# VH-VL binders against a0b8k9r932to1074: the designs that were tried, part 4

Target 1, 143 residues: a0b8k9r932to1074
Amino acid sequence: NNLPLDGIVFISVRDEDKAEIAEVARRFVNAGLKIIATDGTSGYLRGSGVPAERVRKIYHGSPNVLDYIRRGEVKLIINTPTTKQSVKDGFQIRRSAVDYHVPYITTVQAAKAAAEAIEKALRGELTIKALDEYHREVRYRAL
Below, E stands for the ipSAE of ESMFold2; O stands for the ipSAE of OpenDDE; V2 stands for 0.75 times the mean of E and O plus 0.25 times the DockQ between their complexes.

## First folded at step 1 (VH-VL)

Design g6 (framework fv_gatralimab)
Fold by ESMFold2-Fast, scan of step 1:
Structure g6 (fold): chain C 143 residues (1-143), chain A 121 residues (1-121), chain B 111 residues (1-111)
Amino acid sequence: as target 1 above (143 residues)
Amino acid sequence: EVQLVESGGGLVQPGGSLRLSCAASGFTFSDYYMNWVRQAPGKGLEWVGQIRNEANSYTTHYAESVKGRFTISRDDSKNSLYLQMNSLKTEDTAVYYCARDYWDSEGFDYWGQGTTVTVSS
Amino acid sequence: DIVMTQTPLSLSVTPGQPASISCKSSQSLLHSDGKTYLNWVLQKPGQSPQRLIYEVSNRFSGVPDRFSGSGSGTDFTLKISRVEAEDVGVYYCMQGTHWPTFGQGTKLEIK
């Protein structure tokens, strides 16, 4: 049972999504989750008053999101496509998320849904079983 | 249960055309890159080409030996992969397999049963 | 294209004994992302190819732990610690660092 009611959320989003994702990230922090993010995303989040620790892109070396996933620290991944990311880098993150059973989200809408589900679980409005089923659905959504 | 089932193989004359299909089931087909791999009688495996998913604009890539003659396409609504083969040569005689790419590792985690293409007069 | 060369092309092993297959690439398989996309595939007689190992050393689900992969750069090895009758077939290495290319295959037979 690895519910994401605590732990780390990784966020890396394209410029167009940054404003909307900052609101989602704030909701995660208010729910008791910690944020790690790539350089551009972490800078935007901190500029918006949302605490976020910086991590490197995969091709920039360690530590990167794969290291955090292998350590079992990341409980949720939000990664929207950017013109700077290679296809292989994006799929490495998704493959690692599947292998380590971490929910993987590629759209702002799915990220908002995840925040809502976590908030409802914390209020006791969702059972642990229902939350696990929700996370499987979100993880297996198409890019 | 993941399954890939090829069809459309047969006997065709040099210079002819043939269209192969691969029917996928048991997984979310639209998420995956798909590949065609062939094997000439008594020979080893040879990669033919790949098609990416919608998120990567259905981009296609081909082995040099088939570039310009073969076209890969897919219909996600039907969970189907296709290989259109034009200007067929005797060297194209092979069993053709469709294969699923394990998250862009080019490690193929599921293979079909194959369909035989014979190019002969 | 990257040329993949396997040695030996065939080997016969007594049941319970180890087997080792070498795979060499004409160029380094280290990708700019820090990963090495060297995979192993098994084709049993009369059957379709089946998955074995991905990214040098990772066994696919269902692959027995007697199979192990190792290597880096241009030199890779597949080892079977104790060969069983069901292991008979042709083993192919395959690189995915560039567009996919396969080795010639190594035929494993039981003595």
Scores: ipSAE 0.000, ipTM 0.512, lowest interface PAE 15.9, mean pLDDT 82

Design g7 (framework fv_gatralimab)
Fold by ESMFold2-Fast, scan of step 1:
Structure g7 (fold): chain C 143 residues (1-143), chain A 124 residues (1-124), chain B 111 residues (1-111)
Amino acid sequence: as target 1 above (143 residues)
Amino acid sequence: EVQLVESGGGLVQPGGSLRLSCAASGFTFSDYYMNWVRQAPGKGLEWVGQIRNEANSYTTHYAESVKGRFTISRDDSKNSLYLQMNSLKTEDTAVYYCTREEGYYDSSGYFDYWGQGTTVTVSS
Amino acid sequence: DIVMTQTPLSLSVTPGQPASISCKSSQSLLHSDGKTYLNWVLQKPGQSPQRLIYEVSNRFSGVPDRFSGSGSGTDFTLKISRVEAEDVGVYYCMQGTHWPTFGQGTKLEIK
């Protein structure tokens, strides 16, 4: 129920996480999900051969990730902020994720767990153990 | 991986000018606040100044000892940080390091990567 | 500016023995955001400074668990549980709660 098998995944990650997250994002795209990402992340993903649509950072105006969340289009948020402004933006994104019951992931490890759970679900191999691991890694979930 | 490489140091006479450069690689340079820190021969570390990222309007801040004489700038398209030093004094003799800043709010943080340094000697 | 004072200014340690360095600030380093921006930097002989600990007690990636930071307010401590030869150098505390200032440095030497 909380596991996104369709829809949009928002990604905005620190430089140190970009290489690992590119592989995770590729797995999401192969599963049929669409990626939207902030400037630095979207550029890295596209440079790595992963399709990703650029959205503005909140301080740059609309459309930004908050607009997509409010429209119910974002099913999963992966955010590891890299700057002081990005940390402030991350606070607003986290708040919106709580208000709209969108799963919010702040680590690469949790993002990998989500990709694995989605892949297992698509193969008909999803187990209660995989769901438990995914749910434990998600910081914000539907109440 | 993350690298910061300073250049432009040398010998200069008191009252002279010099421009230092720092070439960044291995990270999204435009996302980070950058700093200059110096170390006089046999002495400790002294913060010189900071330049913020585009999101914070490239705002600069300086230590009182260099205010009005030094200017920090950056060119995000070239992944480069600069320190323009004017009206140099013998007290400015030091190894100059560029540093990458991490932290959560505007004026607070820490330095997570340091360059190898470039030596500036102000002497007649 | 916030004044950072380190003690001792130098210490010599036999390999395998512990070392402790104190850092005191002239004002509380607790930021209004609830975080304390006291950090530790190591400069090995002939090398540029390198990261060690941030926000009082967090080790940077690659820093051995022999290193630990503690403290609050104005009083902070860096401890090395068992000093190795590779640990020689000058240790600096740094505050980033306001505009950055450094302690004088503590030189760690092997006996």
Scores: ipSAE 0.006, ipTM 0.543, lowest interface PAE 10.7, mean pLDDT 84

Design g8 (framework fv_gatralimab)
Fold by ESMFold2-Fast, scan of step 1:
Structure g8 (fold): chain C 143 residues (1-143), chain A 123 residues (1-123), chain B 111 residues (1-111)
Amino acid sequence: as target 1 above (143 residues)
Amino acid sequence: EVQLVESGGGLVQPGGSLRLSCAASGFTFSDYYMNWVRQAPGKGLEWVGQIRNEANSYTTHYAESVKGRFTISRDDSKNSLYLQMNSLKTEDTAVYYCARDLDYYESYAMDYWGQGTTVTVSS
Amino acid sequence: DIVMTQTPLSLSVTPGQPASISCKSSQSLLHSDGKTYLNWVLQKPGQSPQRLIYEVSNRFSGVPDRFSGSGSGTDFTLKISRVEAEDVGVYYCMQGTHWPTFGQGTKLEIK
């Protein structure tokens, strides 16, 4: 699918998903993506050595995830259900994802699949470049 | 490393004016709401006012004790916060702190504070 | 404005003993969003205020686990399970449910 190769990934996950999502987030960062996350998630990620920027509550002003979505900077949203997430905030984030055509992932398994797909796409790009280099060398030598 | 450094304090006569500055570094200053908080000699902390970020139209709010006399402004290109103090009273004598509003998504707290700059209003 | 009242105003503790500070608000600190914005700030002698606890019971990064906050509505408590020499200073409660107001401060000293 049209998964991002650059840009910002928003992550907000329940406590039981934090350990697995930290590895996924590390893979996104290694692929060149930036992470923004809710307080609990960002704290866990940073504690695990993964750079992640905190985002504010929607009603506290900017920057919040809606601002990043409206700017076209958020390319992927990962949100697993939590008892801490407000109904209003969750609704606004989901609505904005739909309105701005941002992929919205609700499970760790789907997040892992997204990381794998992005990594494969990056390897594919390197293969295409290698093939181009090979063809240029052959044509040059043939002259 | 987040740092806030205030300057501009000094001795001023009642009715006078003074402008304080706060230089920010180590974070994206333009994204944050900023506060001024003061502390009179031997007294507790008192919130002075807040300025929001560009996305919230640089909206300002003030404590009743300073409303109409003090103005908060910012220059995001210089990572700087300002407090313009007019019609100063002896009761405005205090150490003035610059404080960053919110660092955590679910917190309503001032998380980083400057070292303070002293304003003395006396004859 | 919401008035914040701390007790005691001064507390002297033997090292290793517990300390408890009370903070009361003139009206409920429960925000319309369902959260309670009661924070604690510490000012050590000759230093700027520093962050300690946010939203009643959450410790900021770097704050030792001997510090704990509790409470709801209008009544809040900060506890130190085993006071150390480094804990001396003035503790302030602060509410952020409305425009920020601070308690008058509690000075903690070692006997």
Scores: ipSAE 0.000, ipTM 0.494, lowest interface PAE 14.7, mean pLDDT 81

Design m1 (framework fv_modakafusp)
Fold by ESMFold2-Fast, scan of step 1:
Structure m1 (fold): chain C 143 residues (1-143), chain A 119 residues (1-119), chain B 107 residues (1-107)
Amino acid sequence: as target 1 above (143 residues)
Amino acid sequence: EVQLVQSGAEVKKPGATVKISCKVSGYTFTDYYMNWVQQAPGKGLEWMGWVDPEDGETDVAEKFQGRVTITADTSTDTAYMELSSLRSEDTAVYYCARGYSYWGYFDYWGQGTTVTVSS
Amino acid sequence: DIQMTQSPSSLSASVGDRVTITCKASQSISNYVDWYQQKPGKAPKLLIYAASSLQSGVPSRFSGSGSGTDFTFTISSLQPEDIATYYCQQYNSLPLTFGGGTKVEIK
């Protein structure tokens, strides 16, 4: 997988993860990445001072994250689903991520690892260890 | 299928206000941002701002802040752009264009509304 | 604001020719650029988005490439109906900004 040093990060997280992911998103923005997020996540991020644009989940209609992935604009996906419907949408998002070669992250810890790896790369401090940690956390594993 | 239909041409005096409408059909109005673009005679395109019809959020380019008001009426699927304190340099064709927030992708445009400011 | 400098301002070419238009951003914008075609008296039409993606229904002779600050739009084999002004547009940051346009004419 490629480490995104620019581009768009899609974020859609459950309520329990919002506070921690806001800090991660801030770090992505400071590194030069842009954020698109679902309604609840984008509202929380903006309320926390992190610029993020709204995008709908698949069941809410177009434009949704699949449209952005198909365009090649999304470089990293962070998604922690909680409802039965959002889990079903997650299957379509993961399938598209595989088809379009986009790293897929499902935990806050993996998101933190991604932010750290990107920051180190931009500072010229990227190490084999940091890159290995990033690749381990973002590797998609099919059920 | 998807259509954006704008109101007709306007002739205004300096200092007046103009309000242009953009009525949409063929898609869910609240699913897309509506952008407004100005094109002076023989000149290029200049972005003015957008509205998110779902919540009424707007963003207006600095050049037009204080003079432009952008709104959306979800009961009639119509977006509006109001420009006040008109000057001769506001003579232009004004377009509405649907898009995805500031990520771009203006895939459908209105036919344009000509505004002439004459003294 | 990000300035988009488009070159050339105008060009004249023969049917079947390969036409290349360039757009330079005043700062790095990744791949956040779209390309539009505008015929006289008509609204612009989206041709290319995200620097290199072809819009649905647009002929394959149109293509885009580039990243960072330098972007290129190409018509591989110019057709009579391609006579128009072409614009690039960045969406890396607000305000959204367009290039000055390139008028394409046939000899």
Scores: ipSAE 0.007, ipTM 0.605, lowest interface PAE 10.3, mean pLDDT 84

Design m10 (framework fv_modakafusp; at its last look DockQ between E and O 0.04; V2 from the best seeds 0.00; counts 0 for: pae E 10.1 > 2, placed apart)
Fold by ESMFold2-Fast, scan of step 1:
Structure m10 (fold): chain C 143 residues (1-143), chain A 121 residues (1-121), chain B 107 residues (1-107)
Amino acid sequence: as target 1 above (143 residues)
Amino acid sequence: EVQLVQSGAEVKKPGATVKISCKVSGYTFTGYYMNWVQQAPGKGLEWMGWINPDSGGTDVAEKFQGRVTITADTSTDTAYMELSSLRSEDTAVYYCARDYEGSDYWYFDLWGQGTTVTVSS
Amino acid sequence: DIQMTQSPSSLSASVGDRVTITCKASQSISNYLNWYQQKPGKAPKLLIYAASSLQSGVPSRFSGSGSGTDFTFTISSLQPEDIATYYCQQYNSLPLTFGGGTKVEIK
């Protein structure tokens, strides 16, 4: 059971995904999860009425997302890349997710599936199909 | 209107302290780090430090450690930079600048108009 | 600290000319480099980010290229309003560092 029902969700998404992710993030908060996000994402979420704490990227010093993962505080990672460089940086985050067994999501569709699975689990409506669909969308195995 | 408005010009004597304000409007103050940048007359830009208004956490460049204090007041959406033990070489324009962080990039997308500080005897 | 060296420190060109400015990092910074324009008496303005990405609303005559330690900023056809000082900035690591600037003037 790797589904996070409490803890922190890290969110960092490209501009095109921000509007859809704000709705997903609101659902996570309503489910009792806390959000940390990169500068632009945290600003957008807060502007949309969703509480989120800002955290720096790896190259911008500490605390960064790797520090939070190493502390065992992050239970889910949502990272939608903008450029080829974002994909490379995502490799370090993904490797850390594998090492610390944290689910890692790279698309808006997978983020929506995670929100649905968490909501169903909290209502006691968890099904094998819902859990399988969630696990199909997330990756936390070594590259 | 999304803007950063800085306090007015200051004239100080050597050894004095100056405190510059940067008032935020049009966005969520705690959603973005605030940076301070120094520009001496006819010279380039030099990063002084940043603050996370959400946590109050700061990082200050080594050159300014011990003399610079950066703070944020979330009740008034205002960031402050205080520089003590002023020297003539601190004569400069000081800018506050908001940083925008995308998935894999960071840049200063919004700047204050600058505050001129003159240190003379 | 990562030192950023800009060349030249100043240049004079005619309207319509192709202007090229270079920026060299003392160690590899991948593509973590921005270019800013500063007009006299004004705050800097972002033109290029991530070495080669054009900021929204910035004219297409401005471009950037490079990776690692060597970067180039180009104005394909210099306009009168482009007269300014241009700065590169690395954001690979703290402290953030800027190049010394390149002053672009009309002949």
Scores: ipSAE 0.006, ipTM 0.562, lowest interface PAE 10.6, mean pLDDT 85
Fold by ESMFold2, look of step 2:
Structure m10 (fold): chain C 143 residues (1-143), chain A 121 residues (1-121), chain B 107 residues (1-107)
Amino acid sequence: as target 1 above (143 residues)
Amino acid sequence: EVQLVQSGAEVKKPGATVKISCKVSGYTFTGYYMNWVQQAPGKGLEWMGWINPDSGGTDVAEKFQGRVTITADTSTDTAYMELSSLRSEDTAVYYCARDYEGSDYWYFDLWGQGTTVTVSS
Amino acid sequence: DIQMTQSPSSLSASVGDRVTITCKASQSISNYLNWYQQKPGKAPKLLIYAASSLQSGVPSRFSGSGSGTDFTFTISSLQPEDIATYYCQQYNSLPLTFGGGTKVEIK
């Protein structure tokens, strides 16, 4: 069946991934998904013409990404670490993603695959089961 | 040219309301949070709150809860801070400040020129 | 709230002197600390972020160090244009809080 994937995608990526992720994020927006991103990533996406709402890091107050995850609003997380401190923040996000069963992706290549799968689901090229199996594989890779 | 331009100085009576504007130019208004900072004469800096201009979401320091309203108008790229029930101790310079947030750091990288508010009978 | 205790509140030094300012947090803030400079009649200006990282365009005579609760800001050789009030600011938790400031003057 054609069942659109809806909800929020959280994106926070290192600088060298931003150009490729901007094209992936555009595909998510075209598919009806909404983007939230940390400041550096949100700034890049907006500068590339991709709508994205800025969110705070978990230690900087609200609304932060954990608030959205805990409310069930985030359906996919794309996070590539850049520093030890950034990895620590990513660890808390990943732990929450596991607890709340949100797929968590750490590479641009996996993000491209997710966008392709979502686009195929919208065209009726994937079944609900096949999409569910893809989501399990993505969560497995993130653990 | 990237800048924040604030509205001019104001003189108010106790109990009145002041609304200060902060006009953005040279960057995408909705791409950064806007903060407000109070500095009483001869005193240090005190954070009042912030707004995400994209969503309209705000956070206000407890000291100012109930008296401060922070808003943003994305059609004019202008942030506003409204302080009600003015007291003489609200006499201060008020700054708007854009914050820059990296992966694991953030700071106020761009400040308005400040708006002096004088509250006197 | 995280209280930032800054000392001294003021100091006077000669051109060329080494100036040291300290900032203590009431609880651990890792390295989530900034230093700002404010000249009279002007808005504050960021000098140092993440406790020790020098902002682009800031002279190398300015430096910062510390982690956890104890932080130090240093001007290795005071210049006349460094007359200002200096503030530390934590961004570990809301509300964002500043130290009380250190007024630096030339004697």
Scores: ipSAE 0.006, ipTM 0.568, lowest interface PAE 10.1, mean pLDDT 83
Fold by OpenDDE, look of step 2:
Structure m10 (fold): chain C 143 residues (1-143), chain A 121 residues (1-121), chain B 107 residues (1-107)
Amino acid sequence: as target 1 above (143 residues)
Amino acid sequence: EVQLVQSGAEVKKPGATVKISCKVSGYTFTGYYMNWVQQAPGKGLEWMGWINPDSGGTDVAEKFQGRVTITADTSTDTAYMELSSLRSEDTAVYYCARDYEGSDYWYFDLWGQGTTVTVSS
Amino acid sequence: DIQMTQSPSSLSASVGDRVTITCKASQSISNYLNWYQQKPGKAPKLLIYAASSLQSGVPSRFSGSGSGTDFTFTISSLQPEDIATYYCQQYNSLPLTFGGGTKVEIK
C-alpha cells in the first residue's frame, strides 16, 4: 500500500464529482503522475486544463485500463460509481486492482487524502498520521 | 492505395431496414476504429457511432440508439451500418470514416465515398 | 453534449481574399478540435487537427487557432479550388459533434 510517487492514475468518476476530482487530478499531475481516464472523465479534465489521456472502455478491446494495470503502469485507481459505467467493466477493474495490488479509491474525500499524502511525501513531510489517513481511505475490495 | 469503399445507393420504404457496407483496403482493418457519419441533404455532418473491429465493441449516439447496429467482419475487412425503422428523415448520405489516434489528438483521416439512402413512400 | 456553433453559415469572397470562420463550443474543449473541408458531392477531408496543426499535404494557406471555447479557421488567400463547405468538429467528449458548417463561395 505504498504511495504512488510516479506512474499512472486511472480516473473514472460520476458527473457530480468531476469538478472536485479535476483539482485532485491537477495535484497528481503537478506531483509527476500521469492521468488516464474514460471518455467522460477525460473530456472534463482536459477541458479544465488537466492533461488526461483517454483510455478505451474494456468492451472496446485493447488497449484498455486492464492492460495498463496488468503492465504495472497504473498505480492508483479513482472510480466513483456512475450510472453510465458497465457493471461488468467495474467488476473487472476492481478484480484487477486486487490481483495487482493497486489502491482503489471510491470517494472524492479519499482522492483528496491521497493527493495530500503524495504531496507531503514528495516534500519529505509524511507523518504517521498522514500515512494512517491515506491507508484508511484506500480500499482493497474483496471479491 | 489506402481507401474505404462503400456499397451503392439504396431506396427504401418507411419502416424498412438498410444495411450499408464499408470495405477497407490498404491498411490493417483491426488497427483503427471505424466511424459512421450521417449527412442529410443540404445539411451538416452528424456522428452516428463507431466500432472497434478487433473487439466488436461499439458506441452509438443517443439519437440513433435502438435503430442503428454497427458491425465488422474481419474476414472481409468490411464494416457495416444497419439502420432500421427507416423514416423520411433518414434520407441522407452516410459515410464511413477511419478513426486515427495520435498522442493527444484524433480525427477522421480516411473517408468512404458515401452511400445515398433515400426513404420515400 | 457539446454544441459547436459555427459562423457564418455561408460567405462569398473574391479570389485572394482572406477568409475567416469561427467555431464556438458550448464548453471548454481545450484544443481538441478538427477542421474538415467538404467539396460538393465529395466526402469531407481533414485540414486541421488539434485546433492548429496542419494535416500533411494540406496547403499552408489553411490555418487554425484557438483554445477553450473559441476557435478560428483561416484561408489566407482564397483560391478557386477552395469552394467547399467547412466544418469544425470537437473530440473532447462523446458524442463527437460537428459545427453547422460554413459554405464558402467565390464572387
Scores: ipSAE 0.018, ipTM 0.676, lowest interface PAE 6.1, mean pLDDT 90
ESMFold2 (binder alone), look of step 2: mean pLDDT 92; pTM 0.937

